# Ledger of designs, part 297: VH-VL binders against q9umr5

Target 1, 268 residues: q9umr5
Amino acid sequence: SYKPVIVVHGLFDSSYSFRHLLEYINETHPGTVVTVLDLFDGRESLRPLWEQVQGFREAVVPIMAKAPQGVHLICYSQGGLVCRALLSVMDDHNVDSFISLSSPQMGQYGDTDYLKWLFPTSMRSNLYRICYSPWGQEFSICNYWHDPHHDDLYLNASSFLALINGERDHPNATVWRKNFLRVGHLVLIGGPDDGVITPWQSSFFGFYDANETVLEMEEQLVYLRDSFGLKTLLARGAIVRCPMAGISHTAWHSNRTLYETCIEPWLS
Key: E = the ipSAE of ESMFold2; O = the ipSAE of OpenDDE; V2 = 0.75 times the mean of E and O plus 0.25 times the DockQ between their complexes.

## First folded at step 13 (VH-VL)

Design xc4 (framework fv_acimtamig; at its last look DockQ between E and O 0.66; V2 from the best seeds 0.00; counts 0 for: pae E 4.3 > 2)
Fold by ESMFold2, look of step 13:
Structure xc4 (fold): chain C 268 residues (1-268), chain A 123 residues (1-123), chain B 106 residues (1-106)
Amino acid sequence: as target 1 above (268 residues)
Amino acid sequence: QVQLVQSGAEVKKPGESLKVSCKASGYTFTSYYMHWVRQAPGQGLEWMGIINPSGDDTDYAQKFQGRVTMTRDTSTSTVYMELSSLRSEDTAVYYCARVGIPFSDYDLWGDYWGQGTLVTVSS
Amino acid sequence: SYVLTQPSSVSVAPGQTATISCGGHNIGDKSVHWYQQRPGQSPVLVIYEDSNRPSGIPERFSGSNSGNTATLTISGTQAMDEADYYCQVWDSRTYVFGGGTKLTVL
């Protein structure tokens, strides 16, 4: 039998967005219990990420309790950051595979239509003035905004990403690292044709340096310091990278080939 | 600046098919889903379905499942709606409408509408 | 299937406030959108997500939604506001429209 699967959606999404993914799981692994968490749907997905983490935590507890053998997480886009925070704050999670589906794990620095819709007069070069303020941090997009040209502001103002990355000192850092390291596998999925995640390598813990040159995961300070466990996981053989070209941001959960190649093998 | 320009009026016979085009301009075509809605003479609005133009993922209203097909051509920023096995009840103005939130298929509304295409089905 | 109920017509004198209701079971839990359709023209979005005005829609248009009723309000009603008005929600994967309300300005 297959472990239960919990799905966490992204910005402006809902549980229905995953209908094709659910179909693929049912066809290939019949009998799998799949729960798509129906919280913070639509515009509610703009609420602060810590608020979302708290709500999703309450929803996953009974699911995990009923599955002593473990569960899998599939977490899409913004939802991948929610899930990474869940794995850090829950000292009793039993997640085997954490599947991060085109998630901005090292942050976002891109002029997307989401950003234009929410902040129509802003561009990526000036959004730091909004996002790195107390008011801006009340929006989920700003919780993972990562401006490589204002690193000191990012480190000081980020209420979410800098904390879960261990980039800012806080009293829970050691406990969060310990909790995160209980995951069986970290499966990183993304690709160059996503069109939203910027840089797309953020889905693989890569990100821009000050010159907007992408440094890969192993060149990131958070990896080198092992601040939340990436280096330990990689050394353990627990990190799986599954890049795929030709997939737009809204198609990751509705592409059969992507599912069969990058997701299905990890849904034991 | 957003514009949706539809193909011209058509007269069809029962049993034929219609194909209406909707050409988009003034925005990133692949970032927004597109609806199709029709309105019979003197009647209200009736939803037919939705397409994600960045792939060809579609979702059709149950009433039209099996008769409607929506496609797109990203090189021309155009969405197409085809309705087969026409009958007199299909006489209506057909509208395309852009979803008001980028990249979203949830909690949907139409922020910009095409001018409409009158299709008359008569024997 | 979810049902939205609108009055068939509303009449208002120029300069007065018009109120158009949209009834639905627990509609306060849904996002309600409003369209204006003048005779022979396409629908035009006038309110989205209960109370937001798109760019170019006059400030005299406002919306509210609570309980079982959503409301479109037009203050200072003008002759050009004479049109059919439709409320709409997204429910059970369908665009659900109200039956429409004919606003007459006389």
Scores: ipSAE 0.320, ipTM 0.715, lowest interface PAE 4.3, mean pLDDT 91
Fold by OpenDDE, look of step 13:
Structure xc4 (fold): chain C 268 residues (1-268), chain A 123 residues (1-123), chain B 106 residues (1-106)
Amino acid sequence: as target 1 above (268 residues)
Amino acid sequence: QVQLVQSGAEVKKPGESLKVSCKASGYTFTSYYMHWVRQAPGQGLEWMGIINPSGDDTDYAQKFQGRVTMTRDTSTSTVYMELSSLRSEDTAVYYCARVGIPFSDYDLWGDYWGQGTLVTVSS
Amino acid sequence: SYVLTQPSSVSVAPGQTATISCGGHNIGDKSVHWYQQRPGQSPVLVIYEDSNRPSGIPERFSGSNSGNTATLTISGTQAMDEADYYCQVWDSRTYVFGGGTKLTVL
């Protein structure tokens, strides 16, 4: 029998966004129990990510308990960060494949309509003023805002991404790393035509340096320091990178080719 | 300024298909979902379906499933709605409406509407 | 299916306050949007997410939503406000409109 699949949605999203994915899974892996979690839907997805992590944790724990052989996680967009954090705080998770579906794993620093409507008066270059404030960190988007020009503020004010990345020292860093390393495979999915994740390489733990040059995962301090286990995972062959062009952000969960190429192989 | 300009009125016979276009301008076409809503003469608004920014994903009202097809052309910033097997009851003004939040289709509203396209289905 | 119930018609004298209700089971837990449709025109969003007013919509338009009833309120109603008004929600993977209310300004 196939391991259960748990799906976590993204910002301003709901479980219904994954109707095609559900169909694909049912078709290719009949009998798979797929749970698309309907938590923090819509505007509620703006709530602090730690709150979301707690909520999703409560939802997945029972599912994991009923699946001693393990489960798979498919986490889309913002959900990918939620899931990574979830796997970091859970010392007893049994996730086989963690599929990060076009997630800003290394943060977001974009100037797209995705952000403009939320911050109409703020340029991406100025969003740090909001996001790195105490009240800004009450919004999920700010929890993974990663301004490469204000690294000090990011490191000090980011209450989520900097912590799960182990970029800022905290008492749980070692434990979180240990927990995260329990994952069987980390499947990173994203692509250059996403249009929302900025830079798109963030889905692969790439990100801007201070000159807005995109560096790859292996060039990141979090990798070099193995702060949350990326280096270790890579060394054990547990990281899968599946880039795909021609996929827009809202199509990652509905594209059949993407599913067959990047998702299906890891649903066992 | 956001504008949605729809194709002109059409007269159809039962059994035929209609295809209405909605050309968008004044905003990033590939960032917003698009609704289709119709209104029969003297009746209320009826949601038909929604299409995502890339056109790769659609969601249709159950009533129209199997008969409706929504598509979009990024190169021309145009969304299309095709309704097949037309009936007299399909006589209505058809509207496209932009979803109010970029890259989202959940529990949202239509903030800009096309001028409407009257389609008359008569034998 | 989820049903939104609106009065078929509401009449108000100029300058008075018009109130249009939209009833639905636990509608207070939903986001309600309101559209104005003048005769022969396309719908226009006048309220989104219960009480938010889009740019360009007069302040006399307001909305509330609680319990089983959402309400569109038009204070100081003007002749130009004569129109059909529709409430709308999302439910069960579909978008639902009310039956519409014809507001007549006497």
Scores: ipSAE 0.718, ipTM 0.888, lowest interface PAE 1.1, mean pLDDT 95
ESMFold2 (binder alone), look of step 13: mean pLDDT 92; pTM 0.939

Design xc5 (framework fv_acimtamig; at its last look DockQ between E and O 0.77; V2 from the best seeds 0.00; counts 0 for: pae E 3.0 > 2)
Fold by ESMFold2, look of step 13:
Structure xc5 (fold): chain C 268 residues (1-268), chain A 123 residues (1-123), chain B 106 residues (1-106)
Amino acid sequence: as target 1 above (268 residues)
Amino acid sequence: QVQLVQSGAEVKKPGESLKVSCKASGYTFTSYYMHWVRQAPGQGLEWMGIINPSGDDTDYAQKFQGRVTMTRDTSTSTVYMELSSLRSEDTAVYYCARVGIPFSDYDFWGDYWGQGTLVTVSS
Amino acid sequence: SYVLTQPSSVSVAPGQTATISCGGHNIGDKSVHWYQQRPGQSPVLVIYDDSDRPSGIPERFSGSNSGNTATLTISGTQAMDEADYYCQVWDSRTYVFGGGTKLTVL
């Protein structure tokens, strides 16, 4: 009688990466139907996030329809942004727990090996020249690139993050907020030893100001204006923060203690 | 300047255990998975398994399940492969190889290889 | 238990084009990687993701993959290209190598 679980993977990832998480769920919640969506695998995860949202939307509709009592989402890294967009664009989603597993929810501003591999001559200080161009917005990592030193370019050029955060006016803002607020719980997971998400507090809707000082979720304009529902969710008691130290970016879905502490309680 | 430097050649007796080290340099050790491949004399390449250098995650080829253990030491940027209950057919050159995609164990290739460690198992 | 098949040997005259095949069921749906191994040396990646060359690999190395066959092509073959060549895919949690092809430059 456990609700079905839908898993959405991250950058350069696939359903194979979640084999241990599936094992943990089977051990603690036997009989749970778990679907790891097998879309945009590996290097295909670089496709524009709106393209991924559309593809994942088409895949989740029949799963949700077969489970009228609700479903849970576990969404890892880049996948957490896909899932948040899904909750906004789907009028009829029935998600109870949205589990955001080390996702860059307020964006990314880090010199990572992803950057070195994709853009060998770029660093975080100059990537805005690529990412805030029409060509750059065709890559998923640029869809959530958030340069705190080029806020005007971010707000005008972002085709994804600025919209789902309600940082730029758009015709769907009211309906997206209403849809997002239908979620039962928002479970935020991340930690200081992740090594990729920068700042790591992005997984908790924290982010840099112009001086690279991290402001917590409650200090962000998107929270204060309740632009997509964070303040309402927090007041409702629907936001769970589960930070855990000592876990690197690729280990979140293969750490049993993390699963038992931060994920298992929300898989009713 | 990515380099993988392996421990030296070894001679072992049947029933003993083998432990080969692979020290990485010239890149961020925890950003790339490492895998192990062996090659018997005059034979082709045979995959043994993969390790996440920043976590507890390993995956071993079915043939080696129960005999192989892979570990790492992030402070020295070193991975280890241990093979137990050695037999003469375990005589081979053992290679470490870096996965060519950061943060991924999916659909991968080996972009840099260690120099190889010859292990001879003889009675 | 996915199987890759390669010819055991290929001979080519210097300056000619060598073609090394790697056969597998629907291999065109997989990413194919190629390694060169000179006698007494470690394998060296020469092609990844079907057709991409790592830095330092000459343009005369190229790759293709469609249907049931992936192909490594070496144009203007030189004596230094004499080596064993292995194709490799990822399949069902397994890193699968072909049996290897010995390229001889006569």
Scores: ipSAE 0.465, ipTM 0.787, lowest interface PAE 3.0, mean pLDDT 92
Fold by OpenDDE, look of step 13:
Structure xc5 (fold): chain C 268 residues (1-268), chain A 123 residues (1-123), chain B 106 residues (1-106)
Amino acid sequence: as target 1 above (268 residues)
Amino acid sequence: QVQLVQSGAEVKKPGESLKVSCKASGYTFTSYYMHWVRQAPGQGLEWMGIINPSGDDTDYAQKFQGRVTMTRDTSTSTVYMELSSLRSEDTAVYYCARVGIPFSDYDFWGDYWGQGTLVTVSS
Amino acid sequence: SYVLTQPSSVSVAPGQTATISCGGHNIGDKSVHWYQQRPGQSPVLVIYDDSDRPSGIPERFSGSNSGNTATLTISGTQAMDEADYYCQVWDSRTYVFGGGTKLTVL
């Protein structure tokens, strides 16, 4: 039988966003138990990511317990960060494939309509003033805001991304790394036409340097230092990169070709 | 300023199809979902469906499944709604309405509406 | 299917407070949005997310939602407020509208 699949949604999403994905899985892997978690839906997805991690943890624990052979995680957009954190804090997870579906794994730094809507008077260049404040960190989007021009603020104020990345020292860094490394495969999905994840390479742990030049995963300090296990995962062949062009952000979970190419192979 | 401008009124016969257009301006067209809602004369609002920003995904009300097709053209910032096999009961004003939050189709409101398109279906 | 129930009509004297209810099972757990539709015009969003007011909507419009009833309140009702009002929620797969309430300003 197929391993259960757990799906975590993104910002302003719900379980219903994955209706097509569910259909695809059922069609190609009949009998698969797919659980699309309806937690922190809609505006509730703006809640702090650690809160979300806790909530999703409570939901996935019983699912994992019933699946001793392992489960697969499909985590979309912001959900990908939630899942990575989840896998970092769980010392007993049994995730075979962690599929990060167009997630800002190395953070977000872009003027998107999300930002315009949430912060109508703020540009990305000034959002650090908000996001790196105590009250700003109460919003999920600020939890992974990664301003390359204000690295010090990011490192010191980011209460989520900097921690799960191991960019800021914390007592749990070693344990979190160990936990995260329990994953069988890390499947990174994203693409240049996403339009939301900025830079789109963030989905592959690429990100801006101080000059807003996009560096690849292997050039990132988190990789070089193996702060949360990327280098180790890559070395053992556990990282799969599946870039795809022509996919907009809201289509990653509904595109059949994307599913067949990037998702289905890892649902065993 | 956000504007949704719909195509003009139409008269159709039973069995025919209608296709209403909704041209959007004043915002990033590719960032927002679009609703279609209709209103029969003297009746309330009825949700027909929604189309995502890229046009790659749609969700239709069960009542209209099989008869409704929503599409969008990014190059012209226009959303289309086609309803086939028209019946007299399909006589209504059809509205496009933008979802109020970008990149989301969940539990959100229509913040801007088109002026409506009256479609009359009569033999 | 999820059903929203609104009174067919509400009447209020100018300057008085109009209250329009929207009933639904555990509607308090949902986000309720309200639309105003004047005769011959398109719907206009007047309240979203239970109580938030879009820009340009007068402060006399307010909303609340708890239990099984959402409420649109119009304080200091004016003649221009005469319209049909619709509540709306999202439920499972559909966007559901109430039947609408005709507000008459006497």
Scores: ipSAE 0.757, ipTM 0.897, lowest interface PAE 1.0, mean pLDDT 95
ESMFold2 (binder alone), look of step 13: mean pLDDT 91; pTM 0.933

Design xc6 (framework fv_acimtamig; at its last fold request DockQ between E and O 0.81; V2 from the best seeds 0.00; counts 0 for: pae E 3.1 > 2)
Fold by ESMFold2, fold request of step 14:
Order: structure tokens, then sequence, then C-alpha cells
Structure xc6 (fold): chain C 268 residues (1-268), chain A 123 residues (1-123), chain B 106 residues (1-106)
């Protein structure tokens, strides 16, 4: 019998967006209970990420309670940050596989069409003026905006990403790390042709230094200090990296080859 | 300055196939889903389906399943709609329309529409 | 399948307020979009997500949605507002359009 799967969508998504992924799971793992959480749909996905984490937490509790053997998370794009925060704040989660599907785990610094749609006169070089303000932090995109050229402002103003990454000290850092480390596997999925996640290596906990040179996960301060458990998970053999070229941002959950290669093996 | 320019009017016979093109400009083609809607003479609007131009992912209205195929060419920023086994009741103006939120197939609405392509099916 | 009901026509005097209804079961739980279609032209989005006005649409266009009725309101109605108006929702896997309302300004 297969563990239940909980799916958390990304920006401007809904449960409809995952119709093909659900089909693939049904074909390869018949009888699996799959729940796509239908919260913060569409424009509601712009609400502050801590508000979203609270709502999703309330939704996952009964699902996890009914599955004492464990559950799997498949979390797409912005949803991967929601899921990582869930794993930190829930003392008693029973997640086996956390599958992070092209998520900006180390943040976003891209001149995307999302940014142009929300802030049509802004560019990545000046968005810090909006995002690193109390007003800006009311938008989910700004909760994980990570300007490598204004690291001091990021560290001070970020209400979400700097905290869950352990980049800013806070009284819950030790307990959040302990909670996150209870996950069985961290499955990181993404690729160079994504076109939205910038740098795309953010999906693998890589990110820009001040010169916009990408440092991989093992070169990040948060890894080296083991701030929230990445070094421990890697040493444990619990981190799986599954990069795939040729997949655009909206195609990760509708590509059968990606599903069979990167997702299916972890849905025990 | 978003613009959707469709191919010209066509006259078809029953049993033939139709292929309408819709060329996009003024925005990032692969960032926005595109849908097709038709309107028979004197009638309302009827949804046919949607395509993700970045991944060639499609979803078709049940009425057209098996007869409709939507494709795209990212090098020319063009989507195509093919409708096979044409009948006289397929006489309509066919529209492409862009979904109004980037990267979203949620709660489809069309913020920009093509000029329409009149297709007449008669013997 | 889900049905949207619109009146076939609405008439209004110039300068007065026109209201066009769109009825549906629990439509207040759905996002409602409105299109204007002038004769021989493509539809134009005038309201999206119940009450939001796209850039370039005059402020005299507004929308609301609650219970079983969504409403498009045009204040200070002008002759150029004569058109067919369609409401639209997403229901399950289907895009549903209302039958359309012919607005006449006389």
Amino acid sequence: as target 1 above (268 residues)
Amino acid sequence: QVQLVQSGAEVKKPGESLKVSCKASGYTFTSYYMHWVRQAPGQGLEWMGIINPSGDDTDYAQKFQGRVTMTRDTSTSTVYMELSSLRSEDTAVYYCARVGIPFSDYDFWGDYWGQGTLVTVSS
Amino acid sequence: SYVLTQPSSVSVAPGQTATISCGGHNIGDKDVHWYQQRPGQSPVLVIYEDSNRPSGIPERFSGSNSGNTATLTISGTQAMDEADYYCQVWDSRTYVFGGGTKLTVL
C-alpha cells in the first residue's frame, strides 16, 4: 500500500494545474490517496507566505494523522518554500519524501513576467526598494526575493526566507532544524531551461554571490554552518538531486519522463 | 501592444480539416497560456481548449476531444488549432485568446483576443 | 453541466446606469469575467475576477458577484456601449459562457 501524497501548488496555481501529475500517480501507484491542497489559489497565492504556511498546516494535520506510516510531499515552485517551512514548524510531521519541484529554495532574483505583471516599472536591480519594506513583505514574491547585491537589507527585512534558511538568528532556529531533519528524503528537482527560477540552481540550494556567480549548495554559508540541516541530510544520504534539461517552469508537473525519472521512485 | 494575429478566412467542405494560426507579439510567448474559442453565426461563445506554449501541454473541451489538436511553434511565437472531420455546424468565427495571468492555467479568462478567423463549411 | 443565465436584452437611456445580470448556482463562489463584443468585432475583456477592470476600460464599468448572481454595471451609459455582453466562469474542466445580453442605448 502506498503512502498518501500531499501536493502544494505554486504562484497563480490551483489543483487543476496538477491534473497530469495525478494521472501519472494513478497509473503507476494505483490506490494512492493524493490530495492537492486547494488553498490560496490564483491571486490568493500572493498572500504572505507565513499566512499560507498556517493555512496549509491546518489542512495537512488531519491527513498526516490518518497516515501514521508517513506521507509524501510534492511541492511545486513557491509551494516548495511553503513545504519547507511546514517541515520546520511542525514538531510532529511524518513526511518521508519531500519532493521539491523547481522551487526557489535559496530565493529568486529574476526579471520574470510575474515581476513585470506585479511591478511593471521595476527591474531586479531596484526591486529591493519595494520588497525590503513592510509593504513589500505583504507579497509572497517578496518573501523569497533574494537580491545578492543588497544582502544586508535582505537579512534585516526578509520576514520568511532569511528565517527558514537560518540566515538571521531567531529563537526557533534550533527547534526548526530538528523538525526539518525528521524528513526521510529531500528530493531536489529543477533544470537550466526552467526560465523562471533565477538562478535555476536555487532549486538545488545554489545561489549567486555578490558577483552573480552561482555557488552550489556545498559552498553556501547555510550549508557550511548546517543552519537548518542540509549538511546533516547530505551526510546521511538523504538528499537526492535530479536535474533535467529541456523543461520549462510550467511543464514540471506535466512531463511523464520527469515523473518517471525523478518523482516515481520516491512514492513508496 | 500585445497583439494576436490570426490566419485569414477559409472555406471548407464537410469531412476536410481546418488549421488556424495565431501569431503572438508584444509579450513573452511562452509565459502565457493560450485558448481557443469559437462563435457560430448568431450564437454565443464556445470554448474549445487551452495550450501551454512553453511545454505543448493541452486540454480540450469534451465536445471536441478526438477532433481538435492544438500545437505551437516557439520560434515564430505561433499557436495552431486543427479541427478534423468538419461538418456544416462547424461554421464559425474561431478566436485565439491569451490567459490574463502569466504562467497560469487557473480560472481562464482572455485578456487579449485575436481578430477572429471565419471558417465556412459548405459543400 | 453548469449553466449561466443572462437576459437576452437590456435597454437603457443615455447617461443612465445599465445593469446586466448573470445567474448561476452559487456563482458567488466563482470568479466571474465579463466581455464586451461590438458587432463584427472580437470580444474585449471589461471585468475580470468579479470586479477588476483591465487597463484601458473606462471607470464607468464595474462588477460585483455574490450568492447566485453576478452583475456588470455600466454607469453613465453612452451610445458606444451598445454591444453584446457575456459573462464567463470556469467550472471543473469547462469554460462556461453565458448566452449573452444585447445592450441597447436609446
Scores: ipSAE 0.473, ipTM 0.782, lowest interface PAE 3.1, mean pLDDT 92
Fold by OpenDDE, fold request of step 14:
Structure xc6 (fold): chain C 268 residues (1-268), chain A 123 residues (1-123), chain B 106 residues (1-106)
Amino acid sequence: as target 1 above (268 residues)
Amino acid sequence: QVQLVQSGAEVKKPGESLKVSCKASGYTFTSYYMHWVRQAPGQGLEWMGIINPSGDDTDYAQKFQGRVTMTRDTSTSTVYMELSSLRSEDTAVYYCARVGIPFSDYDFWGDYWGQGTLVTVSS
Amino acid sequence: SYVLTQPSSVSVAPGQTATISCGGHNIGDKDVHWYQQRPGQSPVLVIYEDSNRPSGIPERFSGSNSGNTATLTISGTQAMDEADYYCQVWDSRTYVFGGGTKLTVL
């Protein structure tokens, strides 16, 4: 039988957002138990990511316990960060494939319509004033805001991304790395036409330097220092990169070609 | 300012198809879902369906399944709604309405509406 | 199917407070949105997520939602407020409108 699939949604989503993905999985892998977690839906997805991690953890633990062969995670957009953190804090997870579906894994730094809607008077250039405040860190989007021009503020004020990346020292860094490395495969999916993830390479752990030049994963300090295990995963062939053009942000979980090319191979 | 401008009134016969256009401006067209809602004369509002920002995903009310088709043209910032096999009961004003939050269709409101398109179905 | 129930009509004198109800099973657990539609015009959003006013909507418009009833309140009602008002929710993968309430300003 196929391993169970757990789906974690993104910002302002619900379980219904993944109706096509569910259909595709049922068609191509009949009998698969797919659970689209209906937690932190809609505006509730703005809650701090650590709160979300705890909530999702409570939901996935019983699923994992009933699946001794392991499970697959499909985590979309903001959900990809939730899942990475989840795998970092769980010392007994049994995730075979962690599929990061257009997630800002190295953070977000863009003037998206999400930002415009939430902070209509702010641009990405000055959002650090909000996001790196205690008040700002109460919002999920600020938990992975990564301003390349204010690295000190990011490193000191980011209560989520900087920690799961191991960019800021903390007492759980070694253990979290160990836990994350339990994953069988890390499948990174994203593309240049996403329109939301900025830069889009963030889905592949690429990101801006201080001059807003995009550096690839292998050039990132988190990789070079192997702070949470990326270098180790790559070395053992556990990282899969699946870029695809022509896919907008809201289409990653509904595009059939994307599913067949980047998701389906890792559900076996 | 956000504006939704719809095509003009139409007169149709039973069995024909209608196609209403909704041209959007004043915002990022590819960031918002679009609703279609209709209103029969002297009646209330009725949700028909929704189309995602890219136009490659739709969700229709069960009542219209098999008869309605929603599409988008990014190059012209226009959304289309086609309804086939028209009946006299399809006589209504048809509205496009933008979802009030970007990149989401979950439990959110229509914040801007087109001026409406009257379609009369009569033998 | 989920059903929203509104009174067919409400009348109010100028300057008085108008109250329009929207009934639904456990509607308090949902987000309710309200639309105003003047004669011959398109609907206009006046309240979203139970109690929030969009930009440009007068402060005299307010909303609440609890239990089985959502309420649109218009204080200091003016002649221009005469219109049909619709409540709306999301349920069971569909969007549901109330039957509408005709508000008459006497």
Scores: ipSAE 0.850, ipTM 0.927, lowest interface PAE 0.8, mean pLDDT 96
ESMFold2, look of step 13: ipSAE 0.466; ipTM 0.781
ESMFold2 (binder alone), look of step 13: mean pLDDT 92; pTM 0.933
OpenDDE, look of step 13: ipSAE 0.808; ipTM 0.911
ESMFold2, fold request of step 14: ipSAE 0.434, 0.446; ipTM 0.771, 0.773
ESMFold2 (binder alone), fold request of step 14: mean pLDDT 92, 91, 91; pTM 0.933, 0.926, 0.933
OpenDDE, fold request of step 14: ipSAE 0.834, 0.829; ipTM 0.921, 0.918

